VH-VL binders against RING finger and SPRY domain-containing protein 1 (RSPRY1). Designs and how they scored, part 3

Target 1, 184 residues: RING finger and SPRY domain-containing protein 1 (RSPRY1), of Homo sapiens (Human) (q96dx4r300to483)
Amino acid sequence: LFLKEGRQLTYEKVNLSSIRAMLNSNDVSEYLKISPHGLEARCDASSFESVRCTFCVDAGVWYYEVTVVTSGVMQIGWATRDSKFLNHEGYGIGDDEYSCAYDGCRQLIWYNARSKPHIHPCWKEGDTVGFLLDLNEKQMIFFLNGNQLPPEKQVFSSTVSGFFAAASFMSYQQCEFNFGAKPF

## First folded at step 4 (VH-VL; framework fv_gevokizumab)

Design G34 (from B5 with heavy chain D101E)
Fold by ESMFold2-Fast, scan of step 4:
Structure G34 (fold): chain C 184 residues (1-184), chain A 120 residues (1-120), chain B 107 residues (1-107)
Amino acid sequence: as target 1 above (184 residues)
Amino acid sequence: QVQLQESGPGLVKPSQTLSLTCSFSGFSLSTSGVGVGWIRQPSGKGLEWLAHIDWDDDKSYNPSLKSRLTISKDTSKNQVSLKITSVTAADTAVYFCARSEYWGEYFDYWGQGTLVTVSS
Amino acid sequence: DIQMTQSTSSLSASVGDRVTITCRASQSISSYLSWYQQKPGKAVKLLIYYASSLQSGVPSRFSGSGSGTDYTLTISSLQQEDFATYFCQQGYSTPWTFGQGTKLEIK
């Protein structure tokens, strides 16, 4: 987790044990498998499955990373509690006005079920994707191996509630989450 | 094929509201990712972005002018309008409307511009 | 706000010359840069988007390069119709901002 100080983004780890930052087994769609340690997810079904993490943030600047395990379709980012897991209808994170997601397979940013192309190359196994939520400036920034995209701001027009790290996985896709226990 | 045309009053008195209309053809503001922005240029000076509206009715304004600007669209008429309140001589400029793709990150087709002079 | 600076406000050249116009952003804009051409009495024309992508219908003598904060527009063999003012624009973060322009003039 990063804290922004002055004009430079400086690195300061938050004590994750106090916030219990992991994927939430009580806020997950039916067919998504979550590891016992809560930091890895895999879709074992032919459906589009979703999860939110255990922590909710409503102030400050927050950052987490994902390591790509499989390079297929996943939509990963931030969602409020009002974002619904409509996996039966094929909707995931970024498919409503309460969530915004990075899609490295199709090279798209998703908000409100609408997509916009981005300049990052397609993600590959072993790539690191970063997710910055800046509640002071009201923006989200996505990174691929440290390279950032322009800020996304649209989701802040629809909500004043807090955000959860959240992800949706197409058939058989898998990734690992880092909420700060390992260095970024 | 894509065409945009600005229309405005030509002459406006200080303190009044300036109203501009952009009429377009060859595309629809119902198309995802497409929008229309307003850019102005004072005589002999550079380009200044003013406002943007996209297919989803999301509106963006230049913060330096935001309190004076209102952008709106009429999708059925293929029109986008901009209003600027409390005009001064500093608002004298050529006003352009332009089509944007990818939420305003660049403008691929521009109108010819309409000159607005703020003077009594 | 991101400031866009073009190093020269005017540049003189002759037909056939290789011309470069430079643009610097006050912070990294991750290749979200476009180049425009403006001629008196005509609509502004997009030449290059995303730093290096040539707009459909633009002659191949125009090319763009750069990354981070530094960007360049190159005209490989200047033609008579290329005498115009050129502007860079960042699309990285609102408000979108333009350079002050570089007027390309006949020598």
Scores: ipSAE 0.000, ipTM 0.485, lowest interface PAE 15.9, mean pLDDT 83

Design G35 (from B5 with heavy chain D101P)
Fold by ESMFold2-Fast, scan of step 4:
Structure G35 (fold): chain C 184 residues (1-184), chain A 120 residues (1-120), chain B 107 residues (1-107)
Amino acid sequence: as target 1 above (184 residues)
Amino acid sequence: QVQLQESGPGLVKPSQTLSLTCSFSGFSLSTSGVGVGWIRQPSGKGLEWLAHIDWDDDKSYNPSLKSRLTISKDTSKNQVSLKITSVTAADTAVYFCARSPYWGEYFDYWGQGTLVTVSS
Amino acid sequence: DIQMTQSTSSLSASVGDRVTITCRASQSISSYLSWYQQKPGKAVKLLIYYASSLQSGVPSRFSGSGSGTDYTLTISSLQQEDFATYFCQQGYSTPWTFGQGTKLEIK
């Protein structure tokens, strides 16, 4: 997790020594495994499982990355605390008015359980997906290996509180998170 | 076939540093998700997890012993080492190393264990 | 730390018996529960992981069940080779913790 600095869109690393930015083991569905360091997740069941990170942002411009470990169905993006994990019904991040998600397997952007196609190729093992949240311009931008999609704005039409980095994983899918401890 | 073997000094005096080595074959600690942990068992007592190291050099320690523990790996030699400083009689135990296939959550193959006695 | 409690430290049984060993976590561990078998002078052996998944090479008479805080290991028809100490372990959060063990003895 970073803060915007100056006129250039640059990010300053937040001091995380007292507050560790990671996946939240207290805000995770039943069959999703989170590593002890909190930066990797894997679904260990044939179900759709979800998690939010420990840090919430309500102002500024923020960015995180995911490295694709398996190339199957995952919906990864940003969610408010009001987004519900209805995993038993197959709903995750991007399936309500309070979250928006990038799906690199099916080549879709998800908002409010509605999808639209995007032009990025299907993700593959080793790919880096970027997630920019701009609360000043009220937009989200998704990147695949540095190549950006058009901004997503619709999620900001709903009543919005702060956002958490969040992800949903289909059967046995896995990815690694970078909240700023490694260079982007 | 996955195999792990512990080696250690057998006898260590109080206040000294205990050094243990786990040598393994049949897997690599360069494989994503894979790790090696150390577990100990005092005579007639239960199992206590000590430390874990994974493919990405991420290290975890039991908080009750953290200040005395150092875990390290040599991926090219297929070895994981554990050091315990300032040992006392309470550190007398059989020490096991074990493979975790994913993030230390369970241990699918274990070594035979090596007995370490802390005594004058 | 999550405390793992096995309901008994010892249990007596006869060959052919259905044996159930129970394990309780001090908080929900979301099925991140493994069962191990330990025999004197032999390496510890994994039997069950993720509460109900049977480790490769383990006989089908072993099964695991449970959710939340309560878990069980069942041996459907006890064999002579099954007299051993059994441990549960939670893999939900560090530090990883084990139950105190249940020693299965000949009746």
Scores: ipSAE 0.000, ipTM 0.462, lowest interface PAE 16.7, mean pLDDT 84

Design G37 (from B5 with heavy chain W103F)
Fold by ESMFold2-Fast, scan of step 4:
Structure G37 (fold): chain C 184 residues (1-184), chain A 120 residues (1-120), chain B 107 residues (1-107)
Amino acid sequence: as target 1 above (184 residues)
Amino acid sequence: QVQLQESGPGLVKPSQTLSLTCSFSGFSLSTSGVGVGWIRQPSGKGLEWLAHIDWDDDKSYNPSLKSRLTISKDTSKNQVSLKITSVTAADTAVYFCARSDYFGEYFDYWGQGTLVTVSS
Amino acid sequence: DIQMTQSTSSLSASVGDRVTITCRASQSISSYLSWYQQKPGKAVKLLIYYASSLQSGVPSRFSGSGSGTDYTLTISSLQQEDFATYFCQQGYSTPWTFGQGTKLEIK
């Protein structure tokens, strides 16, 4: 397998035909609105609202993308089921031992409620953010418009369970998800 | 504009201590995630990493030379220094300083290098 | 220590050629691989970081690929200014180590 336009990325094919790869309307916090097609989310509250996708992965190499619709605070990445949606306390994806998130507005990577800076510029409307989960090498890699950050490994020291694509949205923030129905 | 410039003695005698200074501009070593490392290259040979210091004053050394190396920073002067004790002819090399990312995993801007010759 | 081996210490090419330089790590380095260009009398330049990310200001004819233990630097159409020595470097674990270098020479 390779990325479009001459890039090469090796990953294993997985059959998802038995589940629909979309945002899970049954695993979402109270004030997050999910589109009818399940690929767009918007926070309509002042709380930090969260969602997981419908599929869980525990082996192999996986990739998804989001398109930034609004450029404000969102924490997007991978989370196990053990990660809690503590929306009224301001905790989202990346704020516990069971999740790791990319924040393109504040230029931070979040793990266990601790952040570190990253070198990507602040995301803008129309930007594409990529999320690679490599369960063979035990690492996560984040991409902004195809440019990658250093791999993140800390979450794998605490977590042995499967991962969901997951995201948290601050007030009125919105993005669109691509789980492979469109070319990457 | 990021710039780094090495300065050193040029010539140093065997058994003495070699002191090198890296002066930089265009960035601060107070910025989270930023570091500075030292790399050397003997004539006609490859690159050898020596030491690294980051924004948080965390220091790393090449284990093969660790007992002889001391890296330090002076953030008020925008300088990083490296000392190598008990030098021998094997320490004759061009010495580079370079800026690094979060953990020194790659070096994005390098100085021009300073030649140090160890001879009697 | 992780040993980095480049397949050749020298390579001859002509302007306009597609040039490939390869680097192998003694163990998996999880894409913590950078490529550098060194010209006599000039500062060393970072070309590629994290295996495939192009450094700002580097021409698009340079690209990197690979994973695990095997990595490649490609120059799609060689220019006169590209005759230089190229080094790979692993940033996976300390001590960080470099390949021996590949000197790209005029054919």
Scores: ipSAE 0.000, ipTM 0.480, lowest interface PAE 15.7, mean pLDDT 83

Design G38 (from B5 with heavy chain G104S)
Fold by ESMFold2-Fast, scan of step 4:
Structure G38 (fold): chain C 184 residues (1-184), chain A 120 residues (1-120), chain B 107 residues (1-107)
Amino acid sequence: as target 1 above (184 residues)
Amino acid sequence: QVQLQESGPGLVKPSQTLSLTCSFSGFSLSTSGVGVGWIRQPSGKGLEWLAHIDWDDDKSYNPSLKSRLTISKDTSKNQVSLKITSVTAADTAVYFCARSDYWSEYFDYWGQGTLVTVSS
Amino acid sequence: DIQMTQSTSSLSASVGDRVTITCRASQSISSYLSWYQQKPGKAVKLLIYYASSLQSGVPSRFSGSGSGTDYTLTISSLQQEDFATYFCQQGYSTPWTFGQGTKLEIK
């Protein structure tokens, strides 16, 4: 269940065929490997590695999901092109003013290298995490197995540029992305 | 249909350089996620991974042999080559090349192998 | 380096038997485990990848299971063509390493 009963949300499913929505092998840090289909990523090193997807959105309401393959540290969410992959310095998605990320291992939301606790339990293998970007209301909403967190708005005070689905993976972590080719 | 075929000298003398070529068809080493590795097997013994090259020209080597190994690719010819310098009798083995397809985590198609004997 | 240990170097069985081959990693490999079959004079064949995923064209009598450090290859009803040497391999980190092999022999 990705929506709470009694709450109406609208979202636009990404069309894989027309947008070619996948992880971008040309916008990825050195030690992160991407599957041939572009929908899975794995960190192949003891470092913190990052990637952005191939599509950029600047209007409307958008949604994607991730299935947790390994339950370790990952920071997953939305980032503009101005967010830098400073992986040598330990910075990933959520660690600057141009990105916001969900961390299900440590139970934190990350923005501008600052974190705050959230009430979701720690994620586990097989869990589904949802990422809603509402560019009309200027907010992001995170879901764990359909359980919604309060909206995050802080990233919109720093940027008006378009957003990419984006993720950072700690040592040997892996997840699988769904940009709409499969039903949510 | 994916096929890989190794070629090598068969016999090489101690201290010389061994050169091996893997020729393949049915796939491109320009495809994201695809790579080719070299694995060897001495007679009656187990498999030992030697080197790997992927679609990004990213190269990996077995640390125990790294100083003696050079892997390269020629995408226009559908070939991957491996050079081993300063060979000894311990390098006598069947040498395989194999395709990897998913972050290089496994080898889904293998060549038949080519026997290399190091002897004076 | 991650060391891969197969509990036996040889195993005797008869056609029709249920056969289990085990593989243990020196550290957790998060299911990045593959099983290969090697027959004399034939190319090495991938059977299982990701611990439990059956490679296309491989008979359904082959199955894989396990997680963390302990993994198993099972042949539910052994056929004559299954007498071969079986290797496990971890794809978690380089250098990629293989088990020593388990030779399945006619009893």
Scores: ipSAE 0.005, ipTM 0.465, lowest interface PAE 16.0, mean pLDDT 83

Design G39 (from B5 with heavy chain G104D)
Fold by ESMFold2-Fast, scan of step 4:
Structure G39 (fold): chain C 184 residues (1-184), chain A 120 residues (1-120), chain B 107 residues (1-107)
Amino acid sequence: as target 1 above (184 residues)
Amino acid sequence: QVQLQESGPGLVKPSQTLSLTCSFSGFSLSTSGVGVGWIRQPSGKGLEWLAHIDWDDDKSYNPSLKSRLTISKDTSKNQVSLKITSVTAADTAVYFCARSDYWDEYFDYWGQGTLVTVSS
Amino acid sequence: DIQMTQSTSSLSASVGDRVTITCRASQSISSYLSWYQQKPGKAVKLLIYYASSLQSGVPSRFSGSGSGTDYTLTISSLQQEDFATYFCQQGYSTPWTFGQGTKLEIK
């Protein structure tokens, strides 16, 4: 996690020694496996499974990265606590009014169960996907290997209490999270 | 500077409990993100991680040995202890303690190791 | 468990040589790999963490590279004090596991 200062993007790495930012094993759907280090997840079933991270942000500018382990369907982004994990009904991150997600397999951005195409190529194993949340400008920006998409703003029209990094994984998909312990 | 020092019995008989102590200085196990682990090395063989304890008393054990291992800490004495029950000749090894900082993905400072021989 | 395999248990080299030691994980470990140096009578020393990050106080002739399952430790110009045993370790998932070690010996 980096904090933005001023109009130029000047990011300072947040010290994580007092808080370990990781995937939250107490805020995860039934068939998603989380690594012991809390930085990788894998769907352990033929279902759509979801997780939120341990850290909630309500001000400032924040950033995290994901490394693609498998190139299949995943919806990754930001979600509030009001976003429900309705995995029995096939709903994931980006499928309600409280979350917005990047889908690099189908080349879609998801908000409120509606999608729109984006111009990034399909993600592949080893790719880095970036997730910027700008609470000052009320926008989200997605990056593939450093290349940014136009900002997404729709999720900020809802009443929100703060955002968690969050992700949903289709059948046997995996990715790894970097919340700032490693250089971006 | 950060220093760790292992101590143990040197010789222990089969079926007994082996008790090891790691004494350290230059850091505190009260510091968030800091932990101490135990690693062993039998003669001519590789390194095997045994157990780890974090600043908040979270404990992890190698599943292959978990039933025989107990790790504990005494933060006021700057000590971490490991007990191994029902020892056999296969437990003959040099035992190391080592510090992890922030994330538990690596060990940045190690003790010099203490040799423990299990023999009748 | 994740198995860590170093391509050789011993390697002969001369002072001034460029030395490479390789390590392979049985599954992707996402650069959660560290390299250690072990000398008789000395404490084990961390050289590299997160695949390529040089530990403070370690000479710049040491470098690490790799991703996924394949990792390499390089010593650009071997010095006398570098004759030692080198171990890789994955910190990706417990139990944390080490390679079998590679002993650098004088040629």
Scores: ipSAE 0.000, ipTM 0.460, lowest interface PAE 16.7, mean pLDDT 84

Design G41 (from B5 with heavy chain E105D)
Fold by ESMFold2-Fast, scan of step 4:
Structure G41 (fold): chain C 184 residues (1-184), chain A 120 residues (1-120), chain B 107 residues (1-107)
Amino acid sequence: as target 1 above (184 residues)
Amino acid sequence: QVQLQESGPGLVKPSQTLSLTCSFSGFSLSTSGVGVGWIRQPSGKGLEWLAHIDWDDDKSYNPSLKSRLTISKDTSKNQVSLKITSVTAADTAVYFCARSDYWGDYFDYWGQGTLVTVSS
Amino acid sequence: DIQMTQSTSSLSASVGDRVTITCRASQSISSYLSWYQQKPGKAVKLLIYYASSLQSGVPSRFSGSGSGTDYTLTISSLQQEDFATYFCQQGYSTPWTFGQGTKLEIK
């Protein structure tokens, strides 16, 4: 998706989007269950588990959405290859300098294991969360049911390479991903 | 209530194709997260999972048998079918169909099973 | 493939006994373990899913516990209808695999 400036924010489909974009079963921590179609994840273990998607982007403007299935703690956003899945240590997406994550349960944005509060209400079952990565302006923008937060820029201060859509799930949390196969 | 019932031939000859049908009621394969799998049990032996199909027509197969298996569904008829090609005496077993929840990771309701004997 | 091993293929018990059946996975399966009951001429019945969750309609005398690689099914006070074969199954990764079964026989 492309962001068009104006009095109303309007998004268009991003060209070159792969219809085979999905959660990567070869880049997932030990106890996260990924659906057979690769678009849903569930943590049915008492641990903090992480996954990256199959695509890596290093230029342009990119967008994906998540539908909240359970309203508990999850940290969802963008991560480079250098972000480590330290699930046994309780570290997930947003807990190093190579990832940035939206947390709708605790109302926090995570970067480099530091959190800042945000003004969105706590997410609930059925909510849609949007994740925009703008590599031209070097910013990330998070949306809850179409309502955007101020851009996050801190992750671009690191020497970062390409980004993957990525997520971390606390015990028994679940969400569904939309990488463009369904209309936004 | 949820019910599943298998049907198939009682006897099939070696090298032929075995066709099995699972008819069910009390649920729909249009429901997200729901699927149907096939499990078999040779006489006096354990259970072996064969194949699974879910609400989204996503199919999975036991790798040891994958080249011989085809699973399909007819959502409007509440049926799931399994075909096994080139059968041998090793395919003699009771064949069960069962409903799965959560993408096939456990089976909450099972059919009675149908016995298939491969012999000439 | 993940191998599921039940330590006992046959176990003799009397009505009223506390019975424990064990299951071991060849690798950690993170509580993606179910227990099934099989009786001759009847449909296989799910008893426990996700290691410790009791299936609706299953008597409370059945319970499951365990984590990682080691899991147990417990029947706190055995009843006549409980004489059956019990199987564990891992749902952690495909192919889904079953233990060889433990036949619970009257003493």
Scores: ipSAE 0.005, ipTM 0.459, lowest interface PAE 16.2, mean pLDDT 83

Design G42 (from B5 with heavy chain Y106A Y109I)
Fold by ESMFold2-Fast, scan of step 4:
Structure G42 (fold): chain C 184 residues (1-184), chain A 120 residues (1-120), chain B 107 residues (1-107)
Amino acid sequence: as target 1 above (184 residues)
Amino acid sequence: QVQLQESGPGLVKPSQTLSLTCSFSGFSLSTSGVGVGWIRQPSGKGLEWLAHIDWDDDKSYNPSLKSRLTISKDTSKNQVSLKITSVTAADTAVYFCARSDYWGEAFDIWGQGTLVTVSS
Amino acid sequence: DIQMTQSTSSLSASVGDRVTITCRASQSISSYLSWYQQKPGKAVKLLIYYASSLQSGVPSRFSGSGSGTDYTLTISSLQQEDFATYFCQQGYSTPWTFGQGTKLEIK
């Protein structure tokens, strides 16, 4: 996790030795497999499966990355503990007023089950997607291979709760998370 | 090919209502993330944003002119309309409509503009 | 309302010059800044959005930079077709406001 200042991103490495940031095996839907190191997820079903990470942030500026392993439908971003994951009804991250998600397969941003198109190309295997949460300015910024989209602000009008990094995976989709143990 | 085209009366008398129409093609106002705004420019002066409407029928107005402005859309006709009541000589300007990029809070494609003169 | 000030109303330059145009906001606008080009008889064109993102179809000689209250548009090697009026716009909060414009003229 890193701090951001200005247009030229400057990052301070966060020491994660006191906080083990990883996907939360106690906050995951039935058919999503999490790797033993907690940084990779794969959906093993035809349903839409979801997970939140182990840490919750309520102040400051935070950043994480995902490496795309498969290029299919995934909705990845930030969610509060109030976000609903009605997985068997096709709802995931970005499908309620308490979460916002980047979808690189369909080229959409999701908030409150509403989508809007974005200008990034469709993601492909090996691409890096970035997720910045700025709780001081109340905005989220998404990056594809370092190229940013304009900030998303709507989710902050609906919640005062802290945010978790969170993701939803369609049939057999897979990605790898970087919460700061590797350089960004 | 995305295009927007303004149409208006050209000449309108003081105290009357000015009605403008923006007709567009190559996109739909039912598409999420898309909106249309109105901007004007008096001769030799800068640009002034007037009003905006988006795919969800959310409307925004410049507070300085809010009481005089009404924006509406007809998605089946691909049109956005703006009405300005009680016009004065200060409303003489070129009026532009432009497609908004929700992500940038920016206007990515503009019409050519239509000149409106308020004169007796 | 947020006031947008362009420090120069007119600027003279020659083809091949590096040109910078500045824009200052009366308060921080968190990079919600766009740059436009206006030519007589032509449609207004978006050049840069979110302070530094180049609009598709815009030549790479155009670039934007800045943060907080201070922003710049740079044309790295001026071409004949670049003589126009340039204006900045903040999209941070409504009402969205524009700078007064900087007219780039032949030296």
Scores: ipSAE 0.000, ipTM 0.483, lowest interface PAE 16.1, mean pLDDT 83

Design G43 (from B5 with heavy chain Y106G)
Fold by ESMFold2-Fast, scan of step 4:
Structure G43 (fold): chain C 184 residues (1-184), chain A 120 residues (1-120), chain B 107 residues (1-107)
Amino acid sequence: as target 1 above (184 residues)
Amino acid sequence: QVQLQESGPGLVKPSQTLSLTCSFSGFSLSTSGVGVGWIRQPSGKGLEWLAHIDWDDDKSYNPSLKSRLTISKDTSKNQVSLKITSVTAADTAVYFCARSDYWGEGFDYWGQGTLVTVSS
Amino acid sequence: DIQMTQSTSSLSASVGDRVTITCRASQSISSYLSWYQQKPGKAVKLLIYYASSLQSGVPSRFSGSGSGTDYTLTISSLQQEDFATYFCQQGYSTPWTFGQGTKLEIK
C-alpha cells in the first residue's frame, strides 16, 4: 500500500506483509471462493458475489492494485462496513451510498446503484487496475495500467465510517489483489 | 448453484466395463484451476479417490487402479466420464463425482452418488 | 502414498459439547488438508479447505487448525445436525488420500 500524509502528493510505499492484508473470509458472500493466500477471488455462481479485505482505513492516502484474470463483469473499489452484499438481488460494491466501484468490462463507475461512463478501454486479462483512496481530499482515483480517471467524490457525502478494499464478481469472474506485498 | 449428478448402470456383470457419467452445471471445466474427480465408497467403508481431470485435460489416476481406469471430459456437454475395465465384486460401491479446486486440492461440491453393484 | 490416520473411528458427544477430531499425515502436507462431513442419504459436504479456511455457507462453529503432519477439526458447540461421519483428506500429492473417518455419535 502507498501511504501519503500532508498536502503534497509524496507517496511512501509500505510493505504490509507483516499485517497480512488480504481478502476477509469472514466478510464474504456465500458463493465467492477466496484463495488460501487470501489474495485471489473467484465467483462460483451465476450470481453477483462480494468481499471486503481485512484492512480498514479512516485517514491518510491508500492504494492497492488488482490484476485482471478474467475480463468479465466485476465492480471493484472501496466500501464501508455499512455497504450490504445483496447478491441475490444483483447488488454489490458501488450499488449503495456507502461504496464506489470501477467496472472495466462495461466501462462504468458505480456509486449508489447509478453508473457513469469512463474513457478507459475495456480491461483484458493481465491488465492492472489501481485504486487510490485519498481521505484528506475526500476522493477516489481509479487507474488502468497507470492511466488515471478524474476523481470520484460522491461517496464521502454519505459516510463517516472507514473504508475497506472491496469487490463484487459476476458469473465465474476472477482477479488477483496486491495490497503492497509485491511492488506496485 | 454448482451441481453434479452421477449416472451409471446400477448393475454390471463381472469382467465387463463399467461406464459412469458425471453431468454438471454452475461451472465450466474450461476455468483455470478447476477439475472433476471420481471417488468411491464401498458399503460401510471409507472414501477412495479414483481419477481426476483438470481444465487443461491433465489426467491423474490412483496407481492401484490405473491400468483399469480411463477418465475423459466433454466440455460442450458439461460431462466427465469414467470407465473401469474388468470389474469384479470388489468394485461394488457408491460412486461420486466432485469438483476439485487447485486452491487446497480438495473437493468443494459433490454429487449425491450412484450405487453400482457387480454381480452375475 | 501419503497415509491419513484419524485418531478414532468413533466419538461420543452431547449437544453443546466442544468436539475435536484429529488427523495425522504420514509426511508433511503443507496445510493441503480438507475436512468433509458425510450424513446418510446426503451429499458429502466440504467444511474446511487448506487446513483452516472455512468453506462458504458452513457455520462458524466449525474451525480447522494444524500444520505439517498434525491437523484438527473443532466444533465449538455441537448441534443435533452435526452427528455425522467426518473425513480428512490430503491434497498435497496424488494419489489424494482420505482418513478412515470418525463417526460422531450421540452420547
Scores: ipSAE 0.000, ipTM 0.495, lowest interface PAE 16.6, mean pLDDT 84

